VH-VL binders against Uncharacterized protein At4g17700. Designs and how they scored, part 30

Target 1, 164 residues: Uncharacterized protein At4g17700, of Arabidopsis thaliana (Mouse-ear cress) (o23610)
Amino acid sequence: MEEYEFLVRVREAGGFDIEHLMDTKPSSCVIGCREFDNNDDYNAHIVLFARMGIHKYNMIQGTNLQLSCVEKYNYRSPRVYSAFYITLIAKDPDACNSLVTFQTRVVEEGFNMTKLSCNIARPKPGPQENAALPRHSVDLEPVDVFYKGSLPEWPPEDAFNDNI
Key: E = the ipSAE of ESMFold2; O = the ipSAE of OpenDDE; V2 = 0.75 times the mean of E and O plus 0.25 times the DockQ between their complexes.

## First folded at step 13 (VH-VL; framework fv_lutikizumab)

Design x06 (from w05 with light chain N93R; at its last look DockQ between E and O 0.34; V2 from the best seeds 0.00; counts 0 for: pae E 2.4 > 2)
Fold by ESMFold2, look of step 13:
Structure x06 (fold): chain C 164 residues (1-164), chain A 118 residues (1-118), chain B 107 residues (1-107)
Amino acid sequence: as target 1 above (164 residues)
Amino acid sequence: EVQLVESGGGVVQPGRSLRLSCSASGFTFSDWAMSWVRQAPGKGLEWVAYIKYDGSNKYYADSVKGRFTISRDNSKNTLFLQMDSLRPEDTGVYFCARERDYEWFDYWGQGTPVTVSS
Amino acid sequence: DIQMTQSPSSLSASVGDRVTITCRASQGIYDYLTWYQQTPGKAPKLLIYDASTLETGVPSRFSGSGSGTDYTFTISSLQPEDIATYYCQQYYRLPYTFGQGTKLQIT
């Protein structure tokens, strides 16, 4: 399969649920994936990106979702940026600690997280919805002002860990 | 600062050829995919051709396929468009543009005019 | 090919007005949509990508929204420097296709 054809199939699937496509991935595509089970340790960067998506959603929607765990992520790293499609479980304290599957897309541009942006931050659409389309109005913007220069500029890591 | 400068446009008769160049500076040219986009007088924008950062993939609009050839020389930071068998419908301003790999055009040159007429 | 239809083809508004331009795709494009600004005699300039994400350095008065086939570009408070033609473009599939453009004039 040509690289471009594979990319179109990934786009049709929305970027988050692509496991069924990976057997057909040409080696020229810079797309990887990781799934976590109950005993896997998380990468520190992926937890940060997951929290970034949840934080942005909370700010826009006035909610207090908390990261419970990360289920999987896919990433695409062409030469000038990396995009991470993260599927996670969030806990909603305001709905009796109910769990919701949540999706976030975080893009890293430049070296050492000089520009991070969150382009998708939403509860995963249900089976009856088109999972490739965002279902919530989220004001997505680059966050490079927070990460350029001094780090970190977000809440401390232990504050996020206490909510997991 | 990113800079893209097109050259090689001009006035030619139908059936003749032109070769456009785009000189790139202010960024690592060999990391970026590139496209040509054209704009006929008083009309909208039309994508013409795409080339991957290393030249391994090339794609063309149907209107130019078989007549135009996109290429790049990464050692010279230069993008090219060889335009053969030119038609009056090819008249327009030709922009080179860089892209994030099958995505949007985040920086454009100022364009070079091409006129194909009797 | 995915056809992109912009409405209106031209628009006249006053400084301070809210301006809305729509773009309709002939099929779903999953937010793979950009908006460009082109002032006369100049190259297009990227304003918005991923349907709603502002490019770095673009003023916050510009915004984008929509999903599926229907997308909207908004200038919340029109400024004199916003005189231009605005184009949407889908990048969901090759060939990339553009709307026909919306010429914005200020009265």
Scores: ipSAE 0.506, ipTM 0.758, lowest interface PAE 2.4, mean pLDDT 84
Fold by OpenDDE, look of step 13:
Structure x06 (fold): chain C 164 residues (1-164), chain A 118 residues (1-118), chain B 107 residues (1-107)
Amino acid sequence: as target 1 above (164 residues)
Amino acid sequence: EVQLVESGGGVVQPGRSLRLSCSASGFTFSDWAMSWVRQAPGKGLEWVAYIKYDGSNKYYADSVKGRFTISRDNSKNTLFLQMDSLRPEDTGVYFCARERDYEWFDYWGQGTPVTVSS
Amino acid sequence: DIQMTQSPSSLSASVGDRVTITCRASQGIYDYLTWYQQTPGKAPKLLIYDASTLETGVPSRFSGSGSGTDYTFTISSLQPEDIATYYCQQYYRLPYTFGQGTKLQIT
């Protein structure tokens, strides 16, 4: 399979649940699937990105979801950017601490997190799988103390209007 | 500032060849995929060819497949389009565009005109 | 190939008006859609990608929406400098294909 064709299949699948495609992945494709591991080099970043997604959703929807754990993440990392497709479990304190599977896509551009964007932040579509017992609680230790605080308020859509 | 400057356009007869160049500056050229996009007079945009950042993969529109060859010299920050067996329908402005890997074109050159006529 | 049908082909509006352009794909393109602006004799300019994400530096009066096969480009308040031809483009798969363009003029 050509790399472009594989990418189309990944896109068709939505990028989050693509494990079934990985056996056909060309070597030239910089796409990977990972189970969340606290020993992973991207652990701290993934947690931050997960939090970013939840935060965006909360700001938009007026909810108060809390990150419980990260289940898995996929990535596409060409030379010019890295996209992360994160599947996580969130706790809803407003719904008797019910668990919800949550999906977020975060893109990192530039060196050293110069630009972050989040265009997908939502509960997983479809029948909510009874969120299995939270796997490993998110270890926040690997996260720099600078990032352990509350994320800034997400800017409204009109925050950068040119009506000055 | 990202800059793309096309050159090599001109007037040629059908069946002849022409080689276009695109000089890139303001970014790490070797990290980016590049494409050629053309625009016939008074018409819309048509994708022509794609080349991966290292040149390992190339793709072409069916309309130019077998006739055009995309290439790049990363040491010179230059993109090329070798156009052979030119046809009147190949007439138009040719743009080089910086492409996110199989995604959108975020920067375009001003284009170089190509006219194929008898 | 994925056919991109853009409408209208031409549009005239007044300064301050809301302008809407539509683009329909012959099949689902999963929000892999871009909108470009091209002024006469100039290079196309990226405005929106991923159907609704505004490129950095682009005025907030520009927006995109849609899903599946149907997408919309909107200028909330038309400005004189917005006179241009606008193109949608899918990058879901190769070959990349563009809409035929919408020529926008100010009355």
Scores: ipSAE 0.877, ipTM 0.953, lowest interface PAE 0.5, mean pLDDT 92
ESMFold2 (binder alone), look of step 13: mean pLDDT 93; pTM 0.940

## First folded at step 14 (VH-VL; framework fv_lutikizumab)

Design y01 (from x03 with heavy chain D101W; at its last look DockQ between E and O 0.42; V2 from the best seeds 0.00; counts 0 for: pae E 4.7 > 2)
Fold by ESMFold2, look of step 14:
Structure y01 (fold): chain C 164 residues (1-164), chain A 118 residues (1-118), chain B 107 residues (1-107)
Amino acid sequence: as target 1 above (164 residues)
Amino acid sequence: EVQLVESGGGVVQPGRSLRLSCSASGFTFSDWAMSWVRQAPGKGLEWVAYIKYDGSNKYYADSVKGRFTISRDNSKNTLFLQMDSLRPEDTGVYFCARERWYEWFDYWGQGTPVTVSS
Amino acid sequence: DIQMTQSPSSLSASVGDRVTITCRASQGIYSYLTWYQQTPGKAPKLLIYDASTLETGVPSRFSGSGSGTDYTFTISSLQPEDIATYYCQQYYNLPYTFGQGTKLQIT
């Protein structure tokens, strides 16, 4: 399968749930996956990116979701930027600490985290565990519109460790 | 500051060849995919060709397949478009554009005009 | 190939007006869509990517929305420097395709 055709299938799946595609990945594709279980140590990058998505959602929706853990992420790391598709669990203190599966896409531009942007930040749409999930999901459009926007750049040295 | 400067355009007869160049500066050229996009006089934009950062993948619009060849010289920060068997329909301004690998074009050159006329 | 159709093809409006341009794709493109501005005598300039995300330095009077096949570009309060032709582009699949353009003029 050529690299472009594989990337189309990743796009058709929405970027977050692509495990079923990975055994067909051409060697020319730069896509990686990581799944976490049982209090795994997180890379500081991933915690920062997860919090960035939650912060953007909270700012737009007036909520107070808190990061509970990172479930998995997929990343595409071309030479000039990295895009991270992060699935995480957030806690909602205003709803009796209920847990919400949450999705965020964070782009790191430059090699030393010189610019970060977040263009997807949302609760995971309903029960969807198939390959047809698009990047913006089947969620309501008004909610997706509220998720869009660029956050202020964070300092390169502002990395939290994986015990959050 | 990102700069893209096209050159090599001109007036040629149908069936002839022309080679466009795009000189890049202000960024690490070898990290970026590049495309050519053209615009016929008074018309809209048409994507022409794509090349991956290392030259390993190339894609062409159907209208130019078999006639045009995109290439790059990363040691000279230069993108090329070899245009063979030119037709009057190839007339337009040709832009080189920097893209975020299979995504959108964030910087464009000024364009170089190509006229194919007898 | 994914056909992109813009409406209207030409538009005249006054300074301060709200301007809306639409772009329809021949199939779902899942917000893999950009909007470009091309001022007379210049190359296109990126305004919006991912259907609704403003590029750095783009004024907040510009916005984008939409999903599936239907996308909208809005200028909330038209300024004299906004005279240009505006293009949508899908990047969901190759070949990349553009709308036919919308020429915006100020009366």
Scores: ipSAE 0.266, ipTM 0.682, lowest interface PAE 4.7, mean pLDDT 82
Fold by OpenDDE, look of step 14:
Structure y01 (fold): chain C 164 residues (1-164), chain A 118 residues (1-118), chain B 107 residues (1-107)
Amino acid sequence: as target 1 above (164 residues)
Amino acid sequence: EVQLVESGGGVVQPGRSLRLSCSASGFTFSDWAMSWVRQAPGKGLEWVAYIKYDGSNKYYADSVKGRFTISRDNSKNTLFLQMDSLRPEDTGVYFCARERWYEWFDYWGQGTPVTVSS
Amino acid sequence: DIQMTQSPSSLSASVGDRVTITCRASQGIYSYLTWYQQTPGKAPKLLIYDASTLETGVPSRFSGSGSGTDYTFTISSLQPEDIATYYCQQYYNLPYTFGQGTKLQIT
């Protein structure tokens, strides 16, 4: 399969559930699928990114979702950036600690987290919804506050103390 | 600061050739995909060609396939567009643009004008 | 090819007004859409990508929304420096295609 064609298929799948495409992945595509391993120290930044996504969503929606666990993440890392498509489970304390599958895309540009972007942060769409679609926040006020600076605001330090 | 500066534009007759250059600075040129986008006088933007960071992959608009060749010299931080068999409809301002991670353009040059007329 | 239909082609509004531009794709593009600003004689400037994500450094008065085939660009409070032509662009598939542009003027 041609490189761009493969990328289109990845996009159509939303970037999160692309395991079924990997057998046709061109060698030129630096894309991978990972099951999350809590014992891997390398995954520490994935947890941070997961929390970043949840935090963004909470700020926009006025919710208080909490990270329960990271299930999996996909990555695209050609050279100058790394994009992470993270699927996680979040707890909703306002709904009797019900669990919800959550998706977030975080892009790291440069090295050492010099520039981070989170442009997808949402509960996983249902089967009838297009998972590839970033959802627009209707409430622009929280978004404006969130993006006043060049970088998104980080959650409080205590928000990262929970072990996954 | 990221800068892109196009050059090589001019007035040519139909059927002639022209070579455009784009000088890049302020970033590691060899790490970024680049594109050419053109704009006919008083008209909108039209994507022309794409080249991967290492030149290993190229794509063209149907309107220029077989006539235009995109290339790059990473040692000179320069992007090129060889335009052969030029047509009047190729007239316009040609921009070089840096392609970001999801295939949109985050930086553009000021453009270089190309006029094809008899 | 994916056709991008942008409307209106031209718009005149007063300072402080809310301005809305729409872009319709001939097929679903999964929010792979950008908005650019171009002032006369200058290079286009990236404002929004992925339909609704504001580029860093871009004023918060700019916003984007939409899904599927229908997308909207909004300026919440028009400023004098916003006089420009605005373009949508899809990057869902090759070839990349742009809307025809919206020329925005201030009354």
Scores: ipSAE 0.626, ipTM 0.842, lowest interface PAE 0.9, mean pLDDT 90
ESMFold2 (binder alone), look of step 14: mean pLDDT 92; pTM 0.927

Design y02 (from x03 with heavy chain D101H; at its last look DockQ between E and O 0.39; V2 from the best seeds 0.00; counts 0 for: pae E 6.2 > 2)
Fold by OpenDDE, look of step 14:
Structure y02 (fold): chain C 164 residues (1-164), chain A 118 residues (1-118), chain B 107 residues (1-107)
Amino acid sequence: as target 1 above (164 residues)
Amino acid sequence: EVQLVESGGGVVQPGRSLRLSCSASGFTFSDWAMSWVRQAPGKGLEWVAYIKYDGSNKYYADSVKGRFTISRDNSKNTLFLQMDSLRPEDTGVYFCARERHYEWFDYWGQGTPVTVSS
Amino acid sequence: DIQMTQSPSSLSASVGDRVTITCRASQGIYSYLTWYQQTPGKAPKLLIYDASTLETGVPSRFSGSGSGTDYTFTISSLQPEDIATYYCQQYYNLPYTFGQGTKLQIT
């Protein structure tokens, strides 16, 4: 399989549930699947990215979801950037602290998070919905308020006090 | 500052060959994929060819397959497009563009004009 | 190949106006879409990628939205320096394909 073709398959799968594709991954593709490991030194960044996604969603939708845990994340890391497809569990305090599976895509460019973008931040679509289709319901008004410049607004400092 | 400067354009007759160059500066050239994109006079943009950062993978638009060859010299920070068997429909401005490995083009050169006419 | 249908092909608006350009893909492209600005005789400039992410240094009056096959580019308040042709482009699959462009003029 060609490198770009494999990438298309990853994209068609939505990037989040691609474990079934990994047996056909070309060696040249820097794509991987990781279960969240609390002992991994890189977990701090993953948690930050997870919270970034939740924060973006909350700002746009007017919700107050809270990060419960990160389940897994996939990554694509060519030489110049890294894209993270993070699956997490969030708590909804407005729904009796019910748990919801949440998906976010965060891209890191440069060193030490100099440039970050988040174009997917949503509850995981149900089985009847095409999970591969990032539904970015961006209302222009909320986006304009949320994004001042190229970087999304960071969550408040107290938002990162949860032990995961 | 990232800079891309194309050269080598000119006027040629159909069936002739032309070699375009793109000089890159302001970034680690060998870390980035590159593409050529062309624009016919008064028309839109058309992707022409892609080359991976190490040159190990190349892709072409169907319109140029078998006629055009993309290459690079990372030691000289230069991208090339060898154009053989040129046709009138190949006429246009040719841009080199920096690509994030099957992603978008974040920097473009000013372009070099190519005219194929009898 | 994925066809990108951009509309309108041209438009004229006044300074301060809200401008909207649309791009429709022949199939779902999963937000793998960019918007470029090109002034006559100049290199295209990246404005938006991943359908809605603003490139660094690009004014906040520019924005993008959409999903699936339908995407929108917006200038919230048109400025004189925004006179250009704008292009959408998908990078979901090879070959990369562009919209036909929208020529924007100021009245």
Scores: ipSAE 0.820, ipTM 0.924, lowest interface PAE 0.6, mean pLDDT 91
Fold by ESMFold2, look of step 14:
Structure y02 (fold): chain C 164 residues (1-164), chain A 118 residues (1-118), chain B 107 residues (1-107)
Amino acid sequence: as target 1 above (164 residues)
Amino acid sequence: EVQLVESGGGVVQPGRSLRLSCSASGFTFSDWAMSWVRQAPGKGLEWVAYIKYDGSNKYYADSVKGRFTISRDNSKNTLFLQMDSLRPEDTGVYFCARERHYEWFDYWGQGTPVTVSS
Amino acid sequence: DIQMTQSPSSLSASVGDRVTITCRASQGIYSYLTWYQQTPGKAPKLLIYDASTLETGVPSRFSGSGSGTDYTFTISSLQPEDIATYYCQQYYNLPYTFGQGTKLQIT
């Protein structure tokens, strides 16, 4: 399968749940996948990107979801940018700490400056909603002002392990 | 400042060849995929060909397959389009374009005109 | 190939008017759509990608919306410098395909 054709199939699947496609991935295609369990440490970038997605969603929807853990991510990393498709678990304090499976896409790009943008931030759609879903789910101009210039300092990994 | 400058266009008879060049500056050329897009006189835009940042993948519109060859020289920051067996319907302005996220064209050259006519 | 149909093919409007251009795809394209501006004698310029995301430096009077097969480009208050031909482009599948263009003029 040619790289472009494989990337189209990844796009058709939405980018987040692509495990079923990986058997067909051509060797020329650089797409990586990572799944986490209870004992895995997270990459520092993934924690920041997960929090960016939650923050954007909270600002737009008026919610206060909090990151609980990262379940998995997929990434595509051509030289100019890296795109990360992150599946995480968020906690909703206003709904008796119920858990929400959440998806966010974060892109890092730039020449002599790193820009971070988030263009998908949503609770994971159910099977009845997964057809033809748009990449951008919010009616708001993406703004990268938070991450111009120097990258923000990454949170410590133990932020997810505190007992309540 | 990103700059893309096309050259090599001209007036030729049907069946002849032309070679277009696109000189890139203001960015790391070897990090970016590139495409050629053409515009017939008074008409809209038509994508012609794509090449991956390292040259490992190339794709062509059906209208030019087997006649056109896209290539790049990353050491010279130059994109090429070899156009063989030219037809009158290949007439137009040819733009080189830089792809953002491998999907859309964020910077374009000013174009080089190609006329194929008897 | 995915066919992109723009409407209208041309239009005239006054400075300050709200302008709306539509683009319909022959199949769902999941918001993989750009809008370009081409002023006379110049190369196209990217305005909007992902159907609704403004490129850096693009004025806020420009906006995009839509999903599935139906997409809309809007200029909220037309300015003299907005006189151009506007193109949508899908990048869901190769070949990349463009709408036929909408020529915008001031009355």
Scores: ipSAE 0.101, ipTM 0.647, lowest interface PAE 6.2, mean pLDDT 81
ESMFold2 (binder alone), look of step 14: mean pLDDT 92; pTM 0.929

Design y03 (from x03 with heavy chain D54E; at its last fold request DockQ between E and O 0.47; V2 from the best seeds 0.69)
Fold by OpenDDE, fold request of step 19:
Structure y03 (fold): chain C 164 residues (1-164), chain A 118 residues (1-118), chain B 107 residues (1-107)
Amino acid sequence: as target 1 above (164 residues)
Amino acid sequence: EVQLVESGGGVVQPGRSLRLSCSASGFTFSDWAMSWVRQAPGKGLEWVAYIKYEGSNKYYADSVKGRFTISRDNSKNTLFLQMDSLRPEDTGVYFCARERDYEWFDYWGQGTPVTVSS
Amino acid sequence: DIQMTQSPSSLSASVGDRVTITCRASQGIYSYLTWYQQTPGKAPKLLIYDASTLETGVPSRFSGSGSGTDYTFTISSLQPEDIATYYCQQYYNLPYTFGQGTKLQIT
């Protein structure tokens, strides 16, 4: 299988639940699936990215979801960026603390979070929905050290202090 | 600042060969996939060829497969397109474009014109 | 190959008008779609990627939306400098394919 063909399969699957594809992954594809591990080097970053996704969703939808735990994340890391497909459990305090499976895609460009973007932030779609499609969201400008425009409002500190 | 500058275009007869070059600057050239995209006079855009970082993966549009060869010299920050067996339908402006590993083209050169006519 | 059908082929509008361009793919492309702007004699410029994400430095009057096979490009308030040809492009699969383009003029 060609690497672009594998990417097509990953895209069809939405990028989040792709474990079943990994046995056919070409060696040239820098794509991986990870269960959340507290000992993982990217654990802190993944949690931050998870919170970022939740925050974005809350801002757009007017909700107050809170991160409960990160279940898993996939990554695609070509040379110029890293994309993280994070599956997490969020708690909804406005709905009797009900739990909801949440998905977010966060892209890190450059080193040490030079530029971050969140293209997907949503409750996990049902079986009949296409998980690969970004949902309509308010345009938030990416944050990078070279951005010359008005910076988006940074989330308050309490937006990133959820227990996990 | 990212810059892409194409060169090597010109007027040639059908069946002849031409070699295009694209000089890249302002970024780590070897970290990016590159593509050629062409535009016939008064027409739209057509993807021509793709090359990955070290050139291990190359892909071509069916319209140019077997005739065109994409290559790169990372030590010189230069992308190439060897065009053999040129046809009149190959006439157009050829752009080099920086590509994000099978994603979009974020930077384009100004293009170099190629005219194939008898 | 995935065919991209762009409409309209040309349109004229007044300064301040809302402009809408559509792009339809022959199959689902899962929002792997870009919009480019090309002024006469110039290289294409990236405006939108992933169907709805605005490229850094691009004015906020530009936006993109859509899913599945149908996508829309919008200019909320047309400006004189927006005179150009606009192209959609899918990068879901190889070969990359472009829409036919929409030539935008100001009345």
Scores: ipSAE 0.893, ipTM 0.959, lowest interface PAE 0.5, mean pLDDT 92
Fold by ESMFold2, fold request of step 19:
Structure y03 (fold): chain C 164 residues (1-164), chain A 118 residues (1-118), chain B 107 residues (1-107)
Amino acid sequence: as target 1 above (164 residues)
Amino acid sequence: EVQLVESGGGVVQPGRSLRLSCSASGFTFSDWAMSWVRQAPGKGLEWVAYIKYEGSNKYYADSVKGRFTISRDNSKNTLFLQMDSLRPEDTGVYFCARERDYEWFDYWGQGTPVTVSS
Amino acid sequence: DIQMTQSPSSLSASVGDRVTITCRASQGIYSYLTWYQQTPGKAPKLLIYDASTLETGVPSRFSGSGSGTDYTFTISSLQPEDIATYYCQQYYNLPYTFGQGTKLQIT
């Protein structure tokens, strides 16, 4: 299978659920997968990207979803950018802390998060959602560092996931 | 400042060969995939060929497959198109363009004209 | 190959008019679509990628929308410098293919 043909299959599947395709991946493709269990430590970048997606969704929808955990991510890292397709669990404090599976796509360009953009941020579509899902993109201003301020207090209302 | 400068175009008879060059500067050339795109006089755009940043994956439009060869020399920041067995329908302006690996063309050169006529 | 059909092939409009151009793909392309502007005698310039995202430095009067097979490019208030030919291009699959172009003229 040619590299671009595999990429078309990934695009057709939406990028988030591609495990069934990986046995056909050409070795030249720069695509990887990571799944997490309850005892894994997260990479700090993945947590930041997950929060970006939730924040964008909250701003658009007027909600206050909070990150509970990251289930998995897929990534594609050609030399000029990295794209991350993140599947996570968010909790909704306004619905008795109910859990929702959530998807976000974040693109990192340049070194040390110089430019981040998020073009997918949504609850995972149900089995009977419309098949055509629009893709939209948002470019964020370049970021020099992760965070320059003091660390927030770590109470549950700040929605940071502590190691379990 | 990104620059792409094509050269090597000209007027040739059918069946002859030409070699186009595209000189790149102002960016890390070896990180970018490259394509050639052509435009016949007064007509639209047609993608011709693609080459991955390391130079191994190459793809061609059916109209040129077997006649054209794309290549690159990353040490000299140069993209090439070897055009053999030229036909009148290959006449047009040839642009080099950079892409983020199977994505859009964010910068184009100014083009080099190629005329194939008897 | 994915065919891209633009409509109209040409149009004339006045400064200040709203202009729309449509692009239809022969199959779903999942918003993997760009819009380019080409002024006479020059190389194409990227305006919009991912169907709706403006490239850096592109004026906000330009916009794109659509999904599936049907995509729209809009200039909200035509300016004299917008005289050009406009092309859509899909990058969902190889070969990359372009619409036939829309030549925009000022009345």
Scores: ipSAE 0.621, ipTM 0.830, lowest interface PAE 1.7, mean pLDDT 85
ESMFold2, look of step 14: ipSAE 0.608; ipTM 0.825
ESMFold2 (binder alone), look of step 14: mean pLDDT 92; pTM 0.937
OpenDDE, look of step 14: ipSAE 0.882; ipTM 0.948
ESMFold2, look of step 15: ipSAE 0.620; ipTM 0.830
ESMFold2 (binder alone), look of step 15: mean pLDDT 92; pTM 0.936
OpenDDE, look of step 15: ipSAE 0.874; ipTM 0.947
ESMFold2, look of step 17: ipSAE 0.588; ipTM 0.816
ESMFold2 (binder alone), look of step 17: mean pLDDT 92; pTM 0.932
OpenDDE, look of step 17: ipSAE 0.882; ipTM 0.953
ESMFold2, fold request of step 19: ipSAE 0.612, 0.619; ipTM 0.828, 0.833
ESMFold2 (binder alone), fold request of step 19: mean pLDDT 92, 93, 92; pTM 0.938, 0.938, 0.928
OpenDDE, fold request of step 19: ipSAE 0.892, 0.893; ipTM 0.959, 0.959

